# Ledger of designs, part 3: VHH binders against Protein PLASTID MOVEMENT IMPAIRED 1 (PMI1)

Target 1, 154 residues: Protein PLASTID MOVEMENT IMPAIRED 1 (PMI1), of Arabidopsis thaliana (Mouse-ear cress) (q9c8e6r131to284)
Amino acid sequence: LVRIGMQKLSCLLSVEVVAAQNLPASMNGLRLGVCVRKKETKDGAVQTMPCRVSQGSADFEETLFIKCHVYYSPANGKGSPAKFEARPFLFYLFAVDAKELEFGRHVVDLSELIQESVEKMNYEGARVRQWDMNWGLSGKAKGGELALKLGFQI
Key: E = the ipSAE of ESMFold2; O = the ipSAE of OpenDDE; V2 = 0.75 times the mean of E and O plus 0.25 times the DockQ between their complexes.

## First folded at step 1 (VHH)

Design h01 (framework vhh_8ghr_2)
Fold by ESMFold2-Fast, scan of step 1:
Structure h01 (fold): chain B 154 residues (1-154), chain A 121 residues (1-121)
Amino acid sequence: as target 1 above (154 residues)
Amino acid sequence: EVQLVESGGGLVQPGGSLRLSCAASGFTFSDSYAIGWVRRAPGKGEELVARIYPSGGSTSYADSVKGRFTISADISKNTAYLQMNSLRVEDTAVYYCARDYEWLSYGFDYWGQGTLVTVSS
């Protein structure tokens, strides 16, 4: 698709996977991983090394990196801000030894993070460079949480 | 304290050239700021003529100046330049250097004092 009038921004998405916490005792001993990928394709997906659940938590403490492009229409002199094409990423926890288990999935649109960072600078004089995310888990992990820190560079 | 200081304006004949300089202090070009050159002629609105994103290497130009003007930046000197060639009487304006947080937004947050460029026979 030719994106006439749009420009391409090279981005590095960083995902610091902190932990899956407050997990039910029935989860102890399972090996877990976290996967991050573009929503529409599994190509270029990245995942953490497996981490075993102990005492209700899996402490990954691993950072994942994904290179991508975000397309946008630049701001104009008439007061219209830059407009970004959606760039959604899918995040999910999985069990290495029990792949039939689902713990929920979360979508974050990188274009929205970029827009928020730009607007925070314009209004508050400070850029939002890192987002703390804490997502409730479902299924067998209901009551637990996945803790991540997101960032990007351009 | 963020400050932008322009220099290099003056009187030139049609077809001549000028180079404008913009010295920045209080921030560095490696901090993901875009630098733009905006001009205003008497009785006309503001026009963004050129923009550079020094840390990303990207540049853009208004259609009115494409092929004639070149924007550049020297990160070590924290200075941006606008090389203006093949000047026309329509290029007569006050030229401002302005900082944008990103190349992605319009609405510059800091401006220089402006430098006058007059193109006349």
Scores: ipSAE 0.000, ipTM 0.107, lowest interface PAE 16.0, mean pLDDT 79

Design h02 (framework vhh_8ghr_2)
Fold by ESMFold2-Fast, scan of step 1:
Structure h02 (fold): chain B 154 residues (1-154), chain A 121 residues (1-121)
Amino acid sequence: as target 1 above (154 residues)
Amino acid sequence: EVQLVESGGGLVQPGGSLRLSCAASGFTIYDSYAIGWVRRAPGKGEELVARISPSGGYTSYADSVKGRFTISADISKNTAYLQMNSLRVEDTAVYYCARYEYTVDSGMDYWGQGTLVTVSS
């Protein structure tokens, strides 16, 4: 009963994987994929189809979906906003043909995106929000970027 | 012109296996659409047993079938499959494949005609 007084949101996280771009010439010809999973477990991880690097980019143009639950304490009558329990997701690029290569890992806490979205909807109306994200890569892909668009449905 | 056509149903003994197919036309299951398998037994409501997002590799299963059923898709054939192992009498139902769109929270919008699975001895 660790979550006494909390409510549960059924949530579908969407990850539009746009591209890995501005990659070094040494990356050309490699097949890349992007993995998304809950930070605490590899169970339920999802991956893009492999995409080959050509002229410094791999253009995935694929959307990934992960269903999860986010727990929260509702807003109180004394002006305290709803409070969401952390729900971190791990994102990373990988090479299908060279699995020993690492290009960095990024964590996004879905609860922070939901909280921000709820706050803005209270003042701006009920509008769907999407977050454009560009993350710098490391290792052999240093100087390159991973471009994603995040969204969610409840 | 969206159509889903199921095949592979039939009579099987308890403990047996069966593979259902769902051929899609008028859309691609790899793009923004996913496939779910829904079953309905006489006198019972509909139960979503499995779904797949082929593009993301996202799969989910009802607790009643976890470890026994496996959903998959073949992009080149635009076809989804449901591999059913260790079948039980209570798996007897009409099995439907259905489409859902990821960007719209409207549920399943197109359904096949269904294929009957009977598990008996």
Scores: ipSAE 0.000, ipTM 0.093, lowest interface PAE 17.3, mean pLDDT 77

Design h03 (framework vhh_8ghr_2)
Fold by ESMFold2-Fast, scan of step 1:
Structure h03 (fold): chain B 154 residues (1-154), chain A 121 residues (1-121)
Amino acid sequence: as target 1 above (154 residues)
Amino acid sequence: EVQLVESGGGLVQPGGSLRLSCAASGFTFDSSYYIGWVRRAPGKGEELVARIYSSGGDTSYADSVKGRFTISADISKNTAYLQMNSLRVEDTAVYYCARGEYFWDSAFDYWGQGTLVTVSS
């Protein structure tokens, strides 16, 4: 009953994991991975193949694909805009052989990206939109950054 | 290694105030974790009294402490605080600092050793 009157948008989220870079020398030789998970699939997280840090960087160059749905209430004729239900994804870097190490975590709410982008995307004639993301790392990787590109298709 | 270390517990009189600190190591407060304060009184179960995003915000409180306790986080110091005002005898408990993951709403994955707060006249 909570979703009565809501519509469903089927989406394919693409996560192009470019690199973890500008890492401290103490990180050289570690094998790193990047994990992406949606809230309801903690046992089904999608992750990159391991990549070894060399000269301050781990160049993953791998794209992850996640199928999902976003629920929304359409715009009404009285000026109320479309309302999207939150659809958060968790992103984090991990060390394959040292899982106790944490390097920071980032939440991206896909519904927020969609809400402001759908109208512009339709007017521009594109069905794919992409965002460059660079996130500062923490812990043993402080001073480094995680570079990735998010995209979605409807 | 993730560690949470509590400090600031002690003996206070009813109506007094006390500030607890939780120093975190092995992770940073920009990582979308919840930090919670959980207490256990003698002979009673655990009660989550306050919770905050480690990045600051999304605060919540148990009805028993709402309006009297304030939780805060200092991202630059990796430290969370619980300011306890208008303390009552029934606030006597061991207070634990715990880290919870945003995406695992029922689970705290790391706990401190606890600090004793005694409210007595």
Scores: ipSAE 0.006, ipTM 0.194, lowest interface PAE 9.7, mean pLDDT 80

Design h04 (framework vhh_8ghr_2)
Fold by ESMFold2-Fast, scan of step 1:
Structure h04 (fold): chain B 154 residues (1-154), chain A 123 residues (1-123)
Amino acid sequence: as target 1 above (154 residues)
Amino acid sequence: EVQLVESGGGLVQPGGSLRLSCAASGFTFSDEYAIGWVRRAPGKGEELVARISPYGGSTSYADSVKGRFTISADISKNTAYLQMNSLRVEDTAVYYCAKDSYLEFGYDYFDYWGQGTLVTVSS
């Protein structure tokens, strides 16, 4: 089976990992990392350098880059926009010192970000569109949140 | 036990419509899996007809059915659908619902569950 009637778009996904914040005091001293991968496979996963929790936060201040392909059906000349095949990415926080801990998983479909940005890129002239994300954490980190900024370029 | 069960096939006249259903059991529709409809007519190879990702409802269609067929999914019912309008005799085939796991670097592949549902378009 092949991807019928679709074109391939090369993309660079950028993930600016800002911080895990408002963490319970019980998390202080743990070294945390953030992992980003394609949802369907662990191959090509990227992660931040470990960052120690201090005063309820781990301030990563690190940008991750992932190259990927997104498949799409091109726009027609009569106003129908391009349609993109789903390209989901999985994001999760992990503890280097306690790998058994789970803090929740978050999925973002890159194809949705691309579709949302098409009009703004055309009108605003942006090369990279940026999305601010704040996701609630669970498990031992319940009450905390993960802050990051997503962008992509073609 | 993972299973996809197709239904809704039958005999229809040219220009008619049919709606196929695909009920999933043993797993939930999730972002890990796209759902596709693949057909095979006697003496012909397999053709990917339509594909949907449960995330955001992104869809794609083969040129042969574009504008006539619509794929959709109802996450609460764990069921995918293929609405087929303006049917032609060349749409006659066995239609398979397939769970799709795909690779970054190239080609789609599908897991088939069961024998599909027969659609016959004739007068």
Scores: ipSAE 0.000, ipTM 0.094, lowest interface PAE 15.8, mean pLDDT 76

Design h05 (framework vhh_8ghr_2)
Fold by ESMFold2-Fast, scan of step 1:
Structure h05 (fold): chain B 154 residues (1-154), chain A 122 residues (1-122)
Amino acid sequence: as target 1 above (154 residues)
Amino acid sequence: EVQLVESGGGLVQPGGSLRLSCAASGFTFSYDYSIGWVRRAPGKGEELVARIDPSGGSTSYADSVKGRFTISADISKNTAYLQMNSLRVEDTAVYYCARTYEIEYSDYFDYWGQGTLVTVSS
């Protein structure tokens, strides 16, 4: 057992894919999708339904759900907080009919979101369960951005 | 199945040398991640000692080991190494090989080896 002394937490990652926006006019008419997957694996990969770019935006307004496990060392009675093993997810925009196009990749570590939520509760008295993300795009989509809202359930 | 297996630890006298090996299986070295050596001594937190981007060869070291330790990777063997010279009593720790990512200047680790004990003592 590689994760000796660690416990397993079942998590549901929610990804509300809002829009790819402020896209160059050259992107109009392309069908886009957003893919979310565990880094270094295609296991648990999910993607949005295709959405066509119109007037500089593709308004997905779709929520993706990914079931996963996060490993952690529980808090001890001596004051050490729980420690979580990294659980990185890879996010990227892709063109449905032009898969050779790349618009950048972003990694989000679910363990970091869980740790932040726990810390917010301990120091501010409130948990953060929703994160607004806005990432700049590259390649043919340079100048545009991808807007997402991340959350998790345990 | 992703696996990292360390070897090369042991007992050595102050001023001595050891070479640790980390054999990776279930994935190949790529630009998507780095390989790091993390140590933990009793009563202390984890310290990232050295990191290598195995495809690009770029390396970084903790200030405590700069000039004494050298990290390297053999892509053909899918193995990373930590050459430790001029060892000190305070280098005594369990050394872990780990696959690592850098996000917003912070290091994250998703796979760990079992650890190998290095004891520096007279």
Scores: ipSAE 0.000, ipTM 0.107, lowest interface PAE 14.7, mean pLDDT 80

Design h06 (framework vhh_8ghr_2)
Fold by ESMFold2-Fast, scan of step 1:
Structure h06 (fold): chain B 154 residues (1-154), chain A 119 residues (1-119)
Amino acid sequence: as target 1 above (154 residues)
Amino acid sequence: EVQLVESGGGLVQPGGSLRLSCAASGFTFSYSYSIGWVRRAPGKGEELVARIYPSSGSTSYADSVKGRFTISADISKNTAYLQMNSLRVEDTAVYYCARWSYRGSLDYWGQGTLVTVSS
């Protein structure tokens, strides 16, 4: 696997974990955490501090950071834009006290966030973008949602 | 290039069943896109029928179809399904497979497949 002709971009992914909300009453009292990792490996995974569900919500209000590299082919002189190699990250909610419970897994390709940001930087002049994510949960948490704000810096 | 291709539409009698398929390309169901079915009956606006997050298995349904329709997804085949049971004349519509972005805005549609429920 040789990334010939590709350049390397050092990147810091920021994940502001806002809340797991609108949870069923059966979830009250559970301690929840949110895990973020590269899809391909468990190495370098980061997690929030545990947060207890109260009145249908676990309000994490914690920002996680993951350093990574994204590879890309630069824009050519013929007007073709830069192309980024996929850099997927896996996100999931877990219960500290009930590891058998699964609430769904969510994958975001960081390269798509970078691509959108680069395109809008050229148009609007913005350097950093924030993406508000709101994912439906499954299993025992069905009907609830996980709220995150994603960003990155290069 | 993102594409959604529907299949499985056709004519069915009231009380019958039909299964729609949506084959996706240009993105993967293992990423947290929401996929669903939107229908448009002749002379009416669009109605969101069912939606799934394939990566989590989370589903939602319109009250008009709850208990009769089931949405599912096969991540390995990158295909979503809508199993429609106990079909009614009022289910007659063009059914579109659609994708919602990470932010929840609808960004891609298929060409649509016609479902006609008639005796």
Scores: ipSAE 0.012, ipTM 0.366, lowest interface PAE 8.5, mean pLDDT 84

Design h07 (framework vhh_8ghr_2; at its last look DockQ between E and O 0.01; V2 from the best seeds 0.00; counts 0 for: pae O 11.6 > 2, placed apart)
Fold by ESMFold2-Fast, scan of step 1:
Structure h07 (fold): chain B 154 residues (1-154), chain A 121 residues (1-121)
Amino acid sequence: as target 1 above (154 residues)
Amino acid sequence: EVQLVESGGGLVQPGGSLRLSCAASGFTFSSEYWIGWVRRAPGKGEELVARISGSGDSTSYADSVKGRFTISADISKNTAYLQMNSLRVEDTAVYYCARDFGYELYSFDYWGQGTLVTVSS
């Protein structure tokens, strides 16, 4: 793949894994983890340490940091904005004690987060964007939700 | 034989810094393995502190140490490090280096001997 005019941006994706919460009582005692990976490959997948469900929640209190690259066409001096190539990440909850269980999957495109941040950023006093994600769970965890805080730095 | 050897523990005052080292032998750092630091404080259970992939591309931290501790790896020396800054009395613990599988498994298959970190009050 030829990327004429494209530049490579080094990026650090941060995923603060807060909790799986409001889980059915039947989930109590299971050990849960959260996996984050590039959508196109299982290489470099990152998982939290598993956390046991107690009183309807698993409070992970762990932050994952993933180094990656995003390709982009830089802004030109004539007002054309920078354009970023898609960089999707897949997120999902898993059970250590029951690997066959699925609780749903979610995709976040890092390039969209970067583009929004760059376009809205005032470089004088710019701050890192943080996105609160609350995803509804399915399967045995239906009615519960996965709470994450996403961010990045370049 | 696979072996992990910790060093760098000691006595330090609150607000001080320490750098722990974990020298690995019998295997080479690779993407299949993560190296983690796990601590056990007196009278408390085991707590994960930080992890780093064998490639060095990914890390994780317990939220209690995030921003204060930094994990790193020198692949050429087959050694992992934990830089501990802004130390608190509650960071007092025996710190263990361990090899972990990061592929949807909680699995420490090899542990070091541990090194004591004491933060005086």
Scores: ipSAE 0.547, ipTM 0.809, lowest interface PAE 1.8, mean pLDDT 84
Fold by ESMFold2, look of step 2:
Structure h07 (fold): chain B 154 residues (1-154), chain A 121 residues (1-121)
Amino acid sequence: as target 1 above (154 residues)
Amino acid sequence: EVQLVESGGGLVQPGGSLRLSCAASGFTFSSEYWIGWVRRAPGKGEELVARISGSGDSTSYADSVKGRFTISADISKNTAYLQMNSLRVEDTAVYYCARDFGYELYSFDYWGQGTLVTVSS
């Protein structure tokens, strides 16, 4: 699918996977991983190495870098801002040895992060390039959270 | 037969640099496989250092080496590289090249014999 009249912005998405924490005691000993992929395709999916839950936490301490692109239409002279095409990424925690378990899925649209970075700079004169995420988990992991730091480079 | 052969280890002072290479045979880097570097220091278990997808589009680094180490691949030479800069004493270890199967990106199924990196003043 060709993007007529759009420009391509090449990006490097960084995902610092810090920890899954505040996990129920029933999860101690389980090996967990975090997967990041484009929402529309499993091609190029990236996972952390498995980390074992100990004392309610799995400390990944691993950063994933994913090359991608976002198409956009430049701003026009009538005050319309640049418009970025959606670029959703799917994030989820999984159990290596119990793949039937579901802990929730989270979607982050990179185009929204890029737009926020541009708008924040214009309002406050500072570029915003990193976002701390603490996502609530579901299922067996209910009450726990997944801690990540997202960023991008152009 | 799948083989991975590491080279480039040696003795270096803190702050120095080394470049490790991993020559692969018996398979191609293609989109199916990731290549990674894993290290073992005395008294420690295996520690992921870095991984690269066969396409080169995605990488992964342990936070302890992020910003200092760079993984790369040359598909025409079927060889992966680990550029290690700003080396520290705690980087002292045997470094293994390993293949990560693409649909189980957390499992290394083939390993090299390792190359020793010693960082000492």
Scores: ipSAE 0.316, ipTM 0.746, lowest interface PAE 3.6, mean pLDDT 84
Fold by OpenDDE, look of step 2:
Formats: C-alpha cells, structure tokens, sequence
Structure h07 (fold): chain B 154 residues (1-154), chain A 121 residues (1-121)
C-alpha cells in the first residue's frame, strides 16, 4: 500500500549489549536479559542470554543481530533527500524469572538513523554506523542504566 | 496497575484546535517522571512532540510544534494535557501519552492506547 513506488534496502542491525549498571543492591542475584524486537510485532525478536546481577551490574557483553528491510522514497531531484519509512525497534531489560517486572522500554527508529546519515552526507565510504546508547532504567531498577551500542549496515 | 488513557482526538480542519487529555492512574505525578506526548503518522517515525515534568515546572517541545502546541498538567487530577492550536495537515497522527523516566535519552515505561487526530479540509 504505502510502499508502492518505494525502494527497499536490506539492513543488518547490530546491537552490542554491554551491561546493565548501577543497579540497586536488591537486584543482586537476579537473572536479567535484554530483548530487541520490532515495535509493531514480536516476530523476529531476539534476546541476550541471561546474565546474573552481581555487585549492581549485569555484564552481558553480547551482540545481537537482526536482519530487516527499510523502505524509502527516492530523492525528487529538487534538493530533497530520500525519505525513509519508519522502522522502530523496541529495547527493554527483563527479569528472566520475574517477567512481570518492568524496567522501562526504549524505542529507536532505525530509519531515522539512516535518514540522518543520508542527510548529513557523512557516508565517507563507510557502510557501518554506530551509536552509543545509555538509557536510564525504571521500576525496581531505578537508578540503573542500560548501556549498548547500536549499529547498522546497508 | 499503571495506566495512561488518552482522549480528545478527532477530526479538525486546518487552522483548528484540539485539546488532548492524558489521565494517569496507578502512580502520582511527581518530579520523578516526565509525561510525554508522542505521535505516529503512517510512514513516519515516532516523534516526541512535547513533554512536561511530573511536577509541572518544566516543559519541552519539538521544533515542529513549538509556538502552536502547549503541554500542561493538573497535578491534582493526575492528568496531562496537550493544547494543539493552528493545526496543520502534517499534524495528522495517532497521539500517545507516555510516562518518561529518562533524562538524556527518552525512556518510556508505560504508554496509552493513543488517540487519533486527523487534520483535513
């Protein structure tokens, strides 16, 4: 429907899950995981191996990969850059044995990252882009942070 | 249980106005949280259009809505509002209310179901 006349790019999304840090002592011993999924569907969701909190930190040190497609309208030749269709991904920390606990959710639109790269004409021949992400946590994990590195390749 | 419920959406002509409401339950507004309005239009990414501190003493706006939209909160009613004036066709979207606990990067832990705003002649 909306994609009629649009172009398609194959994209590899990489999510280096570094660690959940500065967690309250009450979380020590808890097994945590990080889930990355498309916002609109659970299909294709990936998650880290469980990592136990020790001394206020869960060191995942794991990279997740997601293959996806992004769609865009080509530049119109009048100075307007290509426009990408939204491709939002959802990131959240979860407790393996207590999935009812909520620690917050973060959304990153992959298309915006790509769009930014295109608009800035900052390709410089590189096909890989990376962003450091540090997100605050909520709920029982209030005061903590989730650190990861988000990248994509097209 | 934390819950956010949006209302006030509808059809309006360009140049018109709407006022959205976000009724929160399961928690109380405080400086611990921000309340944000995020909109999603077909084919476009989610855009945080405005947010307000739970204490109501701080606000921020996207450039796209600055000067036209006003976010506010009634702490006594645990309700946030988005006054939308001078509406444009490009403001057409589903508007969500969300609780934000982030400082640098936006961090949302609860969302409403959204309310549709359609701006059309």
Amino acid sequence: as target 1 above (154 residues)
Amino acid sequence: EVQLVESGGGLVQPGGSLRLSCAASGFTFSSEYWIGWVRRAPGKGEELVARISGSGDSTSYADSVKGRFTISADISKNTAYLQMNSLRVEDTAVYYCARDFGYELYSFDYWGQGTLVTVSS
Scores: ipSAE 0.000, ipTM 0.204, lowest interface PAE 11.6, mean pLDDT 88
ESMFold2 (binder alone), look of step 2: mean pLDDT 81; pTM 0.816

Design h08 (framework vhh_8ghr_2)
Fold by ESMFold2-Fast, scan of step 1:
Structure h08 (fold): chain B 154 residues (1-154), chain A 122 residues (1-122)
Amino acid sequence: as target 1 above (154 residues)
Amino acid sequence: EVQLVESGGGLVQPGGSLRLSCAASGFTIDSSYAIGWVRRAPGKGEELVARIYPESGSTSYADSVKGRFTISADISKNTAYLQMNSLRVEDTAVYYCARSWYPDLEYGFDYWGQGTLVTVSS
């Protein structure tokens, strides 16, 4: 990674895990969790507490926090905006009692969220940005959805 | 080499408070590890009560204790805590401090303390 001329930004990613919903009846009774980690490493991964599926839904209603660093090149004052190095995070649903099951994996690049927030702050003033994510699940959970709300702080 | 030592258990009245401590040695709690508190009451199964990821500050709680218990960690002392408020008779159990290691035991605990008894009784 070439970080010459880059500065380091300390960030806190917040992940409000709302629910896994519209799950097939065959999923009822399973204990599910949601894992969030940096794409490149399992170090610092965080997980929700297990939540049992009832009536096709697991309502986690839990917020996870992950500290990270994002590298960036500051704006040059000549019309060039700040540029951020990619910081992808991996999100996935897992079954505590059946970890061989896979329900799909989703990647969100935190640098893209930061870039959008910086642009909004410069255009619309100081504002807190939150992103609602709703992802279709795969495998045994096909037809179901994972609902999350993402935010970050610096 | 890895050890978790619990302390702070005892007899307390319903509605009372108690603070459990978990002293870690042989590893640093601010690394790749989560620390959990698991309890077992006589005749009941094990229940994960609370978990903390000290490096990120993320915490989670079982519904049975949410709003009453608070898990925290002091990285400088390499110690995790469970603050228990508004205690109920049904909170009577042996409380274990446990370490969770991600790469090989992603959903389980690999090291456990000896446990500390908490009795809530009049």
Scores: ipSAE 0.000, ipTM 0.179, lowest interface PAE 14.2, mean pLDDT 80

Design h09 (framework vhh_8ghr_2)
Fold by ESMFold2-Fast, scan of step 1:
Structure h09 (fold): chain B 154 residues (1-154), chain A 122 residues (1-122)
Amino acid sequence: as target 1 above (154 residues)
Amino acid sequence: EVQLVESGGGLVQPGGSLRLSCAASGFTFSDYYAIGWVRRAPGKGEELVARISPSGDYTSYADSVKGRFTISADISKNTAYLQMNSLRVEDTAVYYCAKEVYFTDYSGFDYWGQGTLVTVSS
């Protein structure tokens, strides 16, 4: 393997999809969904149930869970700290009834969130940490934003 | 409809200079997009030669081109550039502009242009 000398960390990524907000009036009535997948493959993608836009927002209030592995080189005593291999996830909003519409794509590297948590808290698996994310949308949804919260457990 | 269109390739003498351009459409330079230049020499593997972060405040270069090539971006024109100076015969390759969904290594690119040929020969 290209991961010779690395160990595997089993993770559960949680994505609390809060809402798509401040959407243009032209989007009222559309059914929207949010998709999350590993960047390198469409296999194992998860998505929210459809949510209709009303008065400029689609309030999903749904949590998605994705099982994955993150590879890392452990710390060597007084040596270098643990280093994690990139584990990027792709997030995007889509319209159920108009699949040709694109609203932008956003990437989060789970390995960076894990590394930050390990360095800061020093309690691997003892706590669930959440990151609030608010991303600007593009295309027909320009001016709107996607709000979600990320977390992970090992 | 994400598209990257390269231009500026051609034939140049050793020691000469060329500037490659990469015009982007269907997306705007932002914090989640990085632009890279990847080359493929005849009969050889692919090499990432330069990258620029969405903010433009971080650039990186392969050791083979460091000090000779400069990557830049013009946000108002949504265009990235690769200024190539002191060209050598071994710089002969097809040069691709690639959009990166996340600022990471070579394998992170998700959209590619068609490539532009650079030939360095006397």
Scores: ipSAE 0.000, ipTM 0.102, lowest interface PAE 16.8, mean pLDDT 77

Design h10 (framework vhh_8ghr_2)
Fold by ESMFold2-Fast, scan of step 1:
Structure h10 (fold): chain B 154 residues (1-154), chain A 123 residues (1-123)
Amino acid sequence: as target 1 above (154 residues)
Amino acid sequence: EVQLVESGGGLVQPGGSLRLSCAASGFTFESSYAIGWVRRAPGKGEELVARIYSSGGSTSYADSVKGRFTISADISKNTAYLQMNSLRVEDTAVYYCARYDSLWEYTGAMDYWGQGTLVTVSS
């Protein structure tokens, strides 16, 4: 579809996958991965290299890069601010050899991060933004956490 | 016409080193999402070994090769490299260079592949 009156930003989303940590002892020895995809599509996903759980932790220490476009309506002369079209990404942990296991799902809307970054830059003069995420896991990984750092460049 | 050509494979002793090259034509690395190295060992499935984002230079590695292999890219020469050190018999495989496009992709789902280069690690 034509996006009338909209402009696009070329964006590089960085997803630093730090670790799945504080995992139950029953998770030791499993190989885990972290998946990031557009929420609307089952196809086209970026995944970390598999990482084996040892002593309650899988230390991925891997950064995933996703190139995408974010569409927006520019600010008008009447004082209306720029408005960004939603760009949601789905994040989830999976077990390589036991894909039926579910550990929870998390959605991050990149357009909201961009909006926040733009607003803070106008008022605080910040040039770079990074978001530390720490999400509680469910299912067999209940009590554990997934640690990520998100960033982007325009 | 898009083409990836691997070179540098061969026979090497355990503990030795090899440097694989992947020369690209018909596209530039700056226009791709990432470049990866995938291997297929006798009797095993495909394994993603290493990946580099072309513009950012960030890298990732399979646990089996961390600390021994280094992936790099020379944007000016449109060539990616895999430096393999401390080689083991179990590193014996056909090594493929592959491109990730700029769209969302699965792990190991790549849009263009080279023909592969054989690496044999034997005493």
Scores: ipSAE 0.020, ipTM 0.444, lowest interface PAE 7.5, mean pLDDT 81

